VH-VL binders against q8ixk2r445to577. Designs and how they scored, part 164

Target 1, 133 residues: q8ixk2r445to577
Amino acid sequence: FFGMLQNKGLTDYCFDYNPPDENQIVGHQVILYLCHGMGQNQFFEYTSQKEIRYNTHQPEGCIAVEAGMDTLIMHLCEETAPENQKFILQEDGSLFHEQSKKCVQAARKESSDSFVPLLRDCTNSDHQKWFFK
Short names: E, the ipSAE of ESMFold2; O, the ipSAE of OpenDDE; V2, 0.75 times the mean of E and O plus 0.25 times the DockQ between their complexes.

## First folded at step 9 (VH-VL)

Design gb29 (framework fv_recaticimab; at its last look DockQ between E and O 0.76; V2 from the best seeds 0.00; counts 0 for: pae E 4.2 > 2)
Fold by ESMFold2, look of step 9:
Structure gb29 (fold): chain C 133 residues (1-133), chain A 119 residues (1-119), chain B 112 residues (1-112)
Amino acid sequence: as target 1 above (133 residues)
Amino acid sequence: QVQLVQSGAEVKKPGASVKVSCKASGYTFTDYFMHWVRQAPGQGLEWMGYINPDTGFTKYHQNFKDRVTMTRDTSISTAYMELSRLRSDDTAVYYCARFKRGYSWFDPWGQGTTVTVSS
Amino acid sequence: DIVMSQSPSSLSASVGDRVTITCKSSQSLLYTSNQKDYLAWYQQKPGKSPKLLIYWASTRESGVPDRFSGSGSGTDFTLTISSLQPEDFATYYCQQYFSYPTFGQGTKLEIK
C-alpha cells in the first residue's frame, strides 16, 4: 500500500512527518496532522517486509519504536527490516508492532493540543484502527 | 540483465526545453527509484533529483526545482527528465541511475545523454 | 547539503604505484543503528558513465579487483589502489547516501 495512513477514530488525521532539516530525517517523532496530501509529509508505503516507509527521502525512512519506548521515531530503512521497524496492518485495521506486541493508537500528546501515534495495549478502539486512502 | 538505455544526443538553443528518456529493462520498473545526475564538460557529478516510478512522486534538488520535471510511463518502463529554460551552462551529459531500494547507491547508470546548449 | 571534499584534485602516478585518495564529509556518515558508513566510491573513464567500486565505505562491488580498497569511518574516508594498472587511470568520486546524494569534486588520476 501507498498513500496517506489515516486514523478511523480521530477523524481526518493522518500520519505526518516534517523533519526540521531535510538533510537529517533520523530521530524525529512521527505526528498526526489533518489529512491534506499537500507536499510529501503524509505519504507512506507499507511494504512486504511490514515496514512503514517515508519515501520522500532517499534513502527511505522507516518508522521504528525503540525498546522500552512508545513513540514512533524515524530511522533509515535497511535491506532487511529490523524487528523494531515491523508493523502488521491487520484486516480489522489494527496496526500491530510485532516486537513490542502493542498497537498503534492515536493519542493526545502529553501537555499539548497536538496528536501523535503511540504504542498502547491492543484494544478494539477505533483510535487503534488505520487505513490507507 | 538490468539495463538503462537513454535517448540520443540533443542540441538546443537557449530558452528551449529538452526531454531525455531512460528505458529500463531486466527488472520490475516500479520497484526501484530512478535518479538523474548530470555532468558538465570537465566537471563533477551533480545530482538533480528522483522519481518514484510506482507513485509518480518526485524530489528535486533546490538548484533545479523551478526548471526540471521528472515523469515516467510505466507501460513502457521509461523515465523522463525535462529541463526547461535552457541556458549555456546546462550543457552536460545527463545520466539516469537506478537506486537500489534495499541499498542506497546508484547501480546501474544509463549510458548518458549529451545535451548541448548554444546560441 | 552534506558537503563532500576530495583530495587531491589530481594526481600523477606510474603503473605499479600505490595511490591514496581521501574524502571528507561535512557530517558523519556513520549510522549508529547499523554501524555502517553510507559512502560509495565510483570510477569514471572519459566518455563513460560512472562505475561503482565500493559501497558501505569498504565493501567492493562484484567484479572489482581486490587492489581497490576503501577504509575510514565517520567523516574521513580513503580509497586505496595498491598497485596501479593501466586501466585504473580515471577520475574517482566519493558519494554519500546518508541523505539525498552529494558527490565529491573528483580526483583525476593521470599517468606519470
Scores: ipSAE 0.253, ipTM 0.752, lowest interface PAE 4.2, mean pLDDT 89
Fold by OpenDDE, look of step 9:
Structure gb29 (fold): chain C 133 residues (1-133), chain A 119 residues (1-119), chain B 112 residues (1-112)
Amino acid sequence: as target 1 above (133 residues)
Amino acid sequence: QVQLVQSGAEVKKPGASVKVSCKASGYTFTDYFMHWVRQAPGQGLEWMGYINPDTGFTKYHQNFKDRVTMTRDTSISTAYMELSRLRSDDTAVYYCARFKRGYSWFDPWGQGTTVTVSS
Amino acid sequence: DIVMSQSPSSLSASVGDRVTITCKSSQSLLYTSNQKDYLAWYQQKPGKSPKLLIYWASTRESGVPDRFSGSGSGTDFTLTISSLQPEDFATYYCQQYFSYPTFGQGTKLEIK
């Protein structure tokens, strides 16, 4: 699966990544932004290795969850996907992070009008449902 | 065995276009990015850009973005690089090279395609 | 772009010599998460395509003789040929793949 990764509950919002430096794409947080489908910022791939790849860049980036964190951070992809980069995109649209055993939820960023994907306890909320478009 | 086989040498006039092909074999074509690198006579290696054969997404070096077009035909595992508005300093050997996903060194390389631009 | 600077641009040596080529990057090529340096070395003989020698700065590609070794980390890297053989006279390139690929300008190794 590849394309825009759109949230069901937070209508018209998609995964978005726009690093300030293309020569250093790692370490920045993945956010949610209105789905526009332009450029490379909203194009992702879910791979057979259970990665969510930012595959419009070389080297490719892979979304990871760092220890103790609930945010999604861009790392470099590796030959063997590390545990903190493994996600299960389930049939119902839930996006499950294997290592943390939590689900990715569209949430409002604290003290901001912006939105971000965060790890939360898994529920049946549409804010935890994601679809490639 | 993994192989990249490129099309034959080209001789072009200034202002013309050239399209070089690169046929891949021995691996799943869509699992690796295909890059293009050129080398002018007696000079170093210059990266031109890449294509993701699976999605068709391309990234070109700024020096070529207005003149280069990279495409692929997945049905025959072939990548193409077209360079337009040729000039004399485009004379070079053009290489396709496979780039591993996520860990990106070039292996293998095509045998190279000599493109000569002269009046 | 990450700039790769090789030294020397050329050198002459004899069979049996120890040869060292240096490559410096304008920024660190070390990825902190996996502690790997995204640096490769290639050998190119006249009229031939480049051949991969080393990746991850120090890992030899399969089939590459033991006399070739890569070392360094961060921004400073070296390719060493412990005992030069006749077939080793060629041009060598370093290449970073921490970002969009860039090459060193090359080092031409000639027979003395």
Scores: ipSAE 0.821, ipTM 0.928, lowest interface PAE 0.7, mean pLDDT 95
ESMFold2 (binder alone), look of step 9: mean pLDDT 92; pTM 0.912

Design gb3 (framework fv_recaticimab; at its last look DockQ between E and O 0.82; V2 from the best seeds 0.71)
Fold by ESMFold2, look of step 9:
Structure gb3 (fold): chain C 133 residues (1-133), chain A 119 residues (1-119), chain B 112 residues (1-112)
Amino acid sequence: as target 1 above (133 residues)
Amino acid sequence: QVQLVQSGAEVKKPGASVKVSCKASGYTFTDYYMHWVRQAPGQGLEWMGYIKPNSGYTKYHQNFQDRVTMTRDTSISTAYMELSRLRSDDTAVYYCARSKHYGSGFDPWGQGTTVTVSS
Amino acid sequence: DIVMSQSPSSLSASVGDRVTITCKSSQSLLYSSNNKNYLAWYQQKPGKSPKLLIYWASTRESGVPDRFSGSGSGTDFTLTISSLQPEDFATYYCQQYYSYPTFGQGTKLEIK
């Protein structure tokens, strides 16, 4: 799949990545932002290798979760997908992080009106359901 | 054999446009990135941009952003680069070159297409 | 742009000599998560397209003679030809691919 990765529960919010420096795209957190379909920040590709790729850069970015963390951080993609970059987009729309065995949930950033995707224990909440548009 | 074969040399007047083709063979065209790089006479290599043939997505270096268009036709495994409003300092050899999505050195390169811009 | 500073701009050497060419980047090319340097070396003979010699700073491309080697990390890199041959007459370029590509200005190697 390729497109905007939208949340079912947090209506009209999509994965968004806007690094401050085009020469250093790694290490920043993926956020949620109003889906607008303009520019490069909201287009991601889900691959047969279970990657969520940010493909507006060469080398491509791949979403990862570092051990013990719950935030989605941009890493560079590699020839063989590292385990921390593998997500399963299931038929029910849940986005499962294979290594941590947790699901991606739309959440309000602590003490903020901003939203981010975070890993949480898997539930049937619509805030854990995602689809490409 | 994996190879990239480019269209032939061009002679153009200032203000014209040129479209260079790059035909890929020996590999799955849509699995890799295609870059365009130029080299003015006696000068180094200058990256112009890339296209991702699977999606058609492009990214251009800012120096070419308003004059370059990169396209592809996946049915014939061919990438194209069009440069408009040519100037004499656009005289160069233009190369296509392949890379992998995770970053790699460029391999292979096309044979190059000489574009000469003169009045 | 990530600036690549390559030196020397030219040199002459005899067959059998050890030759080194250096390349310095304006920022680190080392990605700590995979411990790889996003740096390549190319050989370009007159009238020909560049040919990939080395990638990941030190990995030799298949079919490249073992007299070619790359070393260095972070911002400082070298290409070494351990026993120069007559066919090594060419211009050599370093190139970073940590972000959109930039190249060094080239080193013209002349063999007597």
Scores: ipSAE 0.573, ipTM 0.858, lowest interface PAE 1.9, mean pLDDT 92
Fold by OpenDDE, look of step 9:
Structure gb3 (fold): chain C 133 residues (1-133), chain A 119 residues (1-119), chain B 112 residues (1-112)
Amino acid sequence: as target 1 above (133 residues)
Amino acid sequence: QVQLVQSGAEVKKPGASVKVSCKASGYTFTDYYMHWVRQAPGQGLEWMGYIKPNSGYTKYHQNFQDRVTMTRDTSISTAYMELSRLRSDDTAVYYCARSKHYGSGFDPWGQGTTVTVSS
Amino acid sequence: DIVMSQSPSSLSASVGDRVTITCKSSQSLLYSSNNKNYLAWYQQKPGKSPKLLIYWASTRESGVPDRFSGSGSGTDFTLTISSLQPEDFATYYCQQYYSYPTFGQGTKLEIK
């Protein structure tokens, strides 16, 4: 699966990654932004290795969750996917992070009008449902 | 067994276009990025861009953004690079090169295609 | 773009010599999470395509003789040929693949 990764509950919002430096794509937070399909910022791939790849850049980036965090951070993909980069995109649309045992939820960033994907306890909320478009 | 075979030499006039092909064999074509690199006579290697064959997504170096088009035909495991509005300084050997998994270098390379632009 | 600077641009050496080529990057090629340097070395002979020699800064590609070695980390890298052989006279390029790939300007190794 590849393309825009769109949230069901937060209508018309997609995974978005726009690093400030094209020569340094790691270390920044993945956010949610209105789905527009332009450029490379909203193009992702879910792989058989359970990675969510930012595959418009090479080397490819892979979304990771760092220890103690609930945010999604871009790392580089590795030959052997580390545990913190493994996600399960289930048939019901839930995006499950294996290591933390939590689900990715579209959430409003505190004190902001922006939105971000955050790890939360798994629920049946549409804000935890995702699909590729 | 893994190899890239490119099309033959081209001679073009300024302002014309050239399309070079690169046929891959010995591996799953759609699993690896295909890069294009050129080398002017007596000069170094210049990266032009890449295509991701599974999706067809391309990234071009800014120096070629408005003149280069990279495509692929997955049914015949072939990548194409078209360069338009050719100039004399586009005279070079053009290579296709497969990026190894996770970008750990280019291997293999095509044999190169000589493109000569002259009036 | 990440700029790769090789030195020297050319050098002459004799068979049996120890040869060292340096490559500097404008920014670090070290990825902290896996502690790998995204740097490769290539050999190119006249009229031939480049050949991958070293990747991850220090890992030899399969079939590459032991006399070739890569070292360095961060922004400073070296390719060493411990004992030059006749077939080693060629042009060598470093390449970074930490971002969109860029090459050094090359080092032409000629016979003295």
Scores: ipSAE 0.784, ipTM 0.919, lowest interface PAE 0.7, mean pLDDT 95
ESMFold2 (binder alone), look of step 9: mean pLDDT 93; pTM 0.939

Design gb30 (framework fv_recaticimab; at its last look DockQ between E and O 0.66; V2 from the best seeds 0.00; counts 0 for: pae E 4.2 > 2)
Fold by OpenDDE, look of step 9:
Structure gb30 (fold): chain C 133 residues (1-133), chain A 119 residues (1-119), chain B 112 residues (1-112)
Amino acid sequence: as target 1 above (133 residues)
Amino acid sequence: QVQLVQSGAEVKKPGASVKVSCKASGYTFTDYFMHWVRQAPGQGLEWMGYINPKTGYTKYHQNFQDRVTMTRDTSISTAYMELSRLRSDDTAVYYCARFKRGYSWFDPWGQGTTVTVSS
Amino acid sequence: DIVMSQSPSSLSASVGDRVTITCKSSQSLLYTSNQKDYLAWYQQKPGKSPKLLIYWASTRESGVPDRFSGSGSGTDFTLTISSLQPEDFATYYCQQYFSYPTFGQGTKLEIK
C-alpha cells in the first residue's frame, strides 16, 4: 500500500512530512495536513516489514515512536526494522503500533489549529482509522 | 546472481537525445531503487538521480532536472534514462546502479554505456 | 548537497606499501539511532565499473581482501590498504548515503 495516508474521522487530512533540510530528514515530527497530493510530503508506503516509509527520499525514512513519546518521528529505515518502527495496518483501518500497543489517532495539537497523529489507547473511533488513497 | 546489463554505446549530435536501458536480473526489480551515475572521461562519478521501480517516483539532481527522464518497465525489469538536449560535456560513461539492501551504496553497477556527443 | 572531499587526488606507491586515503564530509554521516556512518568506498579500474569495497564506513563487502579496511566516523574517514598488491592500482572513491548520494572526487593510486 502506498500513496496518501488519510484519516477517516478527521476528514481530508493526511500524513504529512516536510523536513526543513533535505540533507537531514530525521528527527522531525510527522503531522497531519489537508490532503493535497502534491510533492513528496504526503506520499508514504506501508511495507511487508510493517514500516511506514517515507520513500520519496534517499535514504528512505521510516516513521518511529521514540521511548516515552506519543508522537510519530521520522527516522531512517534500517536493514532490520527496529521494534519502534513496526506498525500494523488492520483491516478495519486501525493503525496499531506494536511496541507501545497503542493506536495512531488523529488529534488536535495543543493550543493550535494544527493536527498531528498521536499514539492513544485503541478505540473504535474513526479518528483512529486510516486508509491509503 | 544479481546483474545489471546496459544498452550499447551511443554516438549523438548536439541537441539530440539519448536513451540508455538497464536490464536487471537475479533479484526482484521493484524492491530496490535504481540510480544513474555518469562519469566524464578522466573525471569522477556524478550522481544523476534515481527511480523507485515500484512506484515510478523519480528524483533528479538539480543539474539534470530539466533534461533527464528516468522510467522503468517492470514487466521486463528494465530501467531507462533519457537525456535530452545533449551537449559535448554530456560525453561520458553512464551507469545504472542498484542500492544494496535498500540502502544508498551501489551494488552492483551496470557495465556502463558510453555516450559520445560530437558535432 | 553533502560535499565529499578526498585526499590526495593522486598518489604513487609501490607493491607492499601501506596506503591511506582520506575522505571528509561537509556534515556528519553518523546516524545517532543506530550509530552507523553512511559512508562507502569503491574501487574502479580503467574501463571498468566501480566496485564496492566498504560500506557503513568499516564493513568490508564479501570477497574484499582483508588488506582493505575502512575507519573513521562523523566527518573524517579513511581507507587503508595495509600492503599494496599489483591489482590494487586503481581509482578509489568515497560516497556518502546519509542523503542524496555524493562522491568524493576520487584518488588515483598509481604504481611508482
Scores: ipSAE 0.844, ipTM 0.931, lowest interface PAE 0.6, mean pLDDT 95
Fold by ESMFold2, look of step 9:
Structure gb30 (fold): chain C 133 residues (1-133), chain A 119 residues (1-119), chain B 112 residues (1-112)
Amino acid sequence: as target 1 above (133 residues)
Amino acid sequence: QVQLVQSGAEVKKPGASVKVSCKASGYTFTDYFMHWVRQAPGQGLEWMGYINPKTGYTKYHQNFQDRVTMTRDTSISTAYMELSRLRSDDTAVYYCARFKRGYSWFDPWGQGTTVTVSS
Amino acid sequence: DIVMSQSPSSLSASVGDRVTITCKSSQSLLYTSNQKDYLAWYQQKPGKSPKLLIYWASTRESGVPDRFSGSGSGTDFTLTISSLQPEDFATYYCQQYFSYPTFGQGTKLEIK
């Protein structure tokens, strides 16, 4: 799959990655932003290695979750996907993080109108359902 | 077998444009970025930019940004590089090179296309 | 851009000699999560396209003779040819792939 990764429950919000330095992709948090397709910030690929790749740039980034964290951050992709970069996009739209055994959920930042994807215990919430468009 | 085959040598006058093709075979064209690198006579390698063939997204080195256009045709697994407003110091061998996905060095390289710019 | 500086610009040596070519990067090429240096070395013979020798700073590509080795980390890297052969006449380039690719200016190796 390739395109904009949209949330079912938080309508018209997509994964978005806009690092402050385009030449330093690594280490910044993935956010949610209104789907617009501009600036190449919202194009991702789901690969046969179960990666979510930020693939409009070189080097390509892969979404990861570091041990003990619930935030999605950008790492460099590797030849063989590390366990912390593996997600299962299931038929029901849930996005399961294999290593942590949690699901990606659209969440509001505390006391903010901003949204981010975070790992949470898996539920059937539409805020945990994702699809490419 | 993975191969990149480029179009033939070209002789151009200053002010003209040149479009070099690079046909890929032996792999899935849209899974790998295509880069362009040139080498003036007796000089080193100069990176020009790349195209993501899946999306058409391009990134150009600042030295070429106003004169280079990179495109592709996924139906025939072919990438193109066009350089406009040629001047004599654009005389060089132009290479396409596959960027192995995600972390890459260049492998393979095309055979090179010699472009000569003179009156 | 990450600037890559090679030294020397040219080098003349005899068959059997040990040769060392250096490459310095304006930024570290070490990615801390996987502990790999994102640096490659190429050989280019006259009239030919470049050929990959070394990647990840020290890993030899398949079919590359054992006399070629890479070392270094961070910003300082070295290509060593332990016993020169006549076929090693070429220009050698380092290339980083930590970000958008850039090349060193090349080292011409002349053998007689």
Scores: ipSAE 0.261, ipTM 0.742, lowest interface PAE 4.2, mean pLDDT 89
ESMFold2 (binder alone), look of step 9: mean pLDDT 92; pTM 0.908

Design gb31 (framework fv_recaticimab; at its last look DockQ between E and O 0.72; V2 from the best seeds 0.00; counts 0 for: pae E 4.9 > 2)
Fold by OpenDDE, look of step 9:
Structure gb31 (fold): chain C 133 residues (1-133), chain A 119 residues (1-119), chain B 112 residues (1-112)
Amino acid sequence: as target 1 above (133 residues)
Amino acid sequence: QVQLVQSGAEVKKPGASVKVSCKASGYTFTDYFMHWVRQAPGQGLEWMGYIKPDTGYTKYHQNFKDRVTMTRDTSISTAYMELSRLRSDDTAVYYCARFKRGYSWFDPWGQGTTVTVSS
Amino acid sequence: DIVMSQSPSSLSASVGDRVTITCKSSQSLLYTSNQKDYLAWYQQKPGKSPKLLIYWASTRESGVPDRFSGSGSGTDFTLTISSLQPEDFATYYCQQYFSFPTFGQGTKLEIK
């Protein structure tokens, strides 16, 4: 699966990554932004290695969850996907992070009009449902 | 064995276009990125861009963005690089080269295609 | 673009000599998460395609003689040929793959 990764509950919002430096794509947080399908910011791939790849860059970036964090951070993909980069996109649309055993949820940032994907306890909320478009 | 076999030498006039092919074998074509690198006579290596064969996504170096088009035919495991509006300084050997996913060094390289642009 | 500065541009040496080629990057090629340097070395002989020698800055590709070694980390890298053989006269390139690939200018190793 590839393309825009859109949230069901937070209508018209997609995964978005726009690093300030194209030569330094790691370490920044993946956010949610209105789906526009323009440029490289909203193009992702779910692979057979259970990675969510930002493959508009070389080398490819892979979404990771760092220890103790609930945010999604961009790392570089590796030959063997590390545990913190493994996700299961389930048939019901839930996006499950294997290491944390939590689900990715569209959430509003505190005291902000911005939205981000965060790890939360898995529920049946549409805010935890995702699909490629 | 993994191999990249490119099309033969080309001689073009300024303003023309050239399309070089690169046929891959020995591996799953869609699992790897295909890059293009050129080398002018007696000069170094210059990265032109890449294509992801499964999705068709391309990224071009800014120096070529307006003149280069990279495509692929997955049914025959072949990548193509077309360069338009040729000029004399486009005279070079053009290489296709495979990138491994997750870590991006070139291995292997095609044998190269010599493109000569002269009036 | 990440700029790769390779030196020297050319050098002459004799069979049996120890040869050192250096490469500097405009930014660090070290990925902190895996502690690997995204740097490769290639050998190119006249009329031939480049051949991969070293990746991850210091790992030799299969089939590459052990007289070739890569070292360095961060922004400073070195390719060393411990005892030059006749077949080693060629042009060598460093290449970073921390971002979109860029190459050093090349080092032409000639017979003295």
Scores: ipSAE 0.824, ipTM 0.925, lowest interface PAE 0.6, mean pLDDT 95
Fold by ESMFold2, look of step 9:
Structure gb31 (fold): chain C 133 residues (1-133), chain A 119 residues (1-119), chain B 112 residues (1-112)
Amino acid sequence: as target 1 above (133 residues)
Amino acid sequence: QVQLVQSGAEVKKPGASVKVSCKASGYTFTDYFMHWVRQAPGQGLEWMGYIKPDTGYTKYHQNFKDRVTMTRDTSISTAYMELSRLRSDDTAVYYCARFKRGYSWFDPWGQGTTVTVSS
Amino acid sequence: DIVMSQSPSSLSASVGDRVTITCKSSQSLLYTSNQKDYLAWYQQKPGKSPKLLIYWASTRESGVPDRFSGSGSGTDFTLTISSLQPEDFATYYCQQYFSFPTFGQGTKLEIK
């Protein structure tokens, strides 16, 4: 799959990545933003290695969750996908992070009207359902 | 037997355009980025930009962004680089080179295409 | 852009000599998450395209003679030819791939 990764429950919000330096993409948080499809910020590839790649750019970024954390951050992709970069996009639309055994949920940032994807205990909430457009 | 084969040498006048082709074989063309690098006589290597063959997305170095166009035809596994409004300092050998996903270095390189810009 | 500086710019040597070429990066090329240095070395003979020698700073490409070795980490890297052969007279380039690719200015290895 390649496209915009949209949330079912938080209608019209997509994964978005906007690093301050396009040449140094590592270490910043993935956010949710209104889907617009402009530039390179909202296009991701879901690979056979279960990676979510930010690959309209070179070098390629892969979404990861560091041990003990719940935020999705950008790492460099590797030849063999590290365990913290593996997500299963299931038939029901849930996005399961294998290493942590948690699901990606659209969540409101504290004290703001902004949204981010975070790991949470898996539920059947539409805020944990995702699809490519 | 991964191979990149480029089109032949070109002689152009100032103000003209040149389009260099790079045909890939021995691998899945859409799985790798294609970069273009040039080398003026007696000079070092100058990166020009890349194309992502599966989507056609491009990124150009600022020195070339208003004169270069990179394209591809996935049906024949071929990348193209076109440089317009040529001037004498564009005389160089132009290379295509593959960037491998997950280990991003140039391997292989095309054989090079000499472009000579003379009045 | 990440600036790559090579030293020396040129070098005269004889067959059998040990040759050392250095490359310095304006930023660290070490990716802490995988502990790899994103640095490659190329050889270019006159009239030919560059040929990959070394990647990950120290990993030799298939078919490259074992007299070629790479070392260093972070910002300081070295290419060593342990016993120079006639076919090794060429220009050598380092290149980083931590971000958009940039090359050192080259080191021309000439016959003495």
Scores: ipSAE 0.192, ipTM 0.722, lowest interface PAE 4.9, mean pLDDT 89
ESMFold2 (binder alone), look of step 9: mean pLDDT 92; pTM 0.908

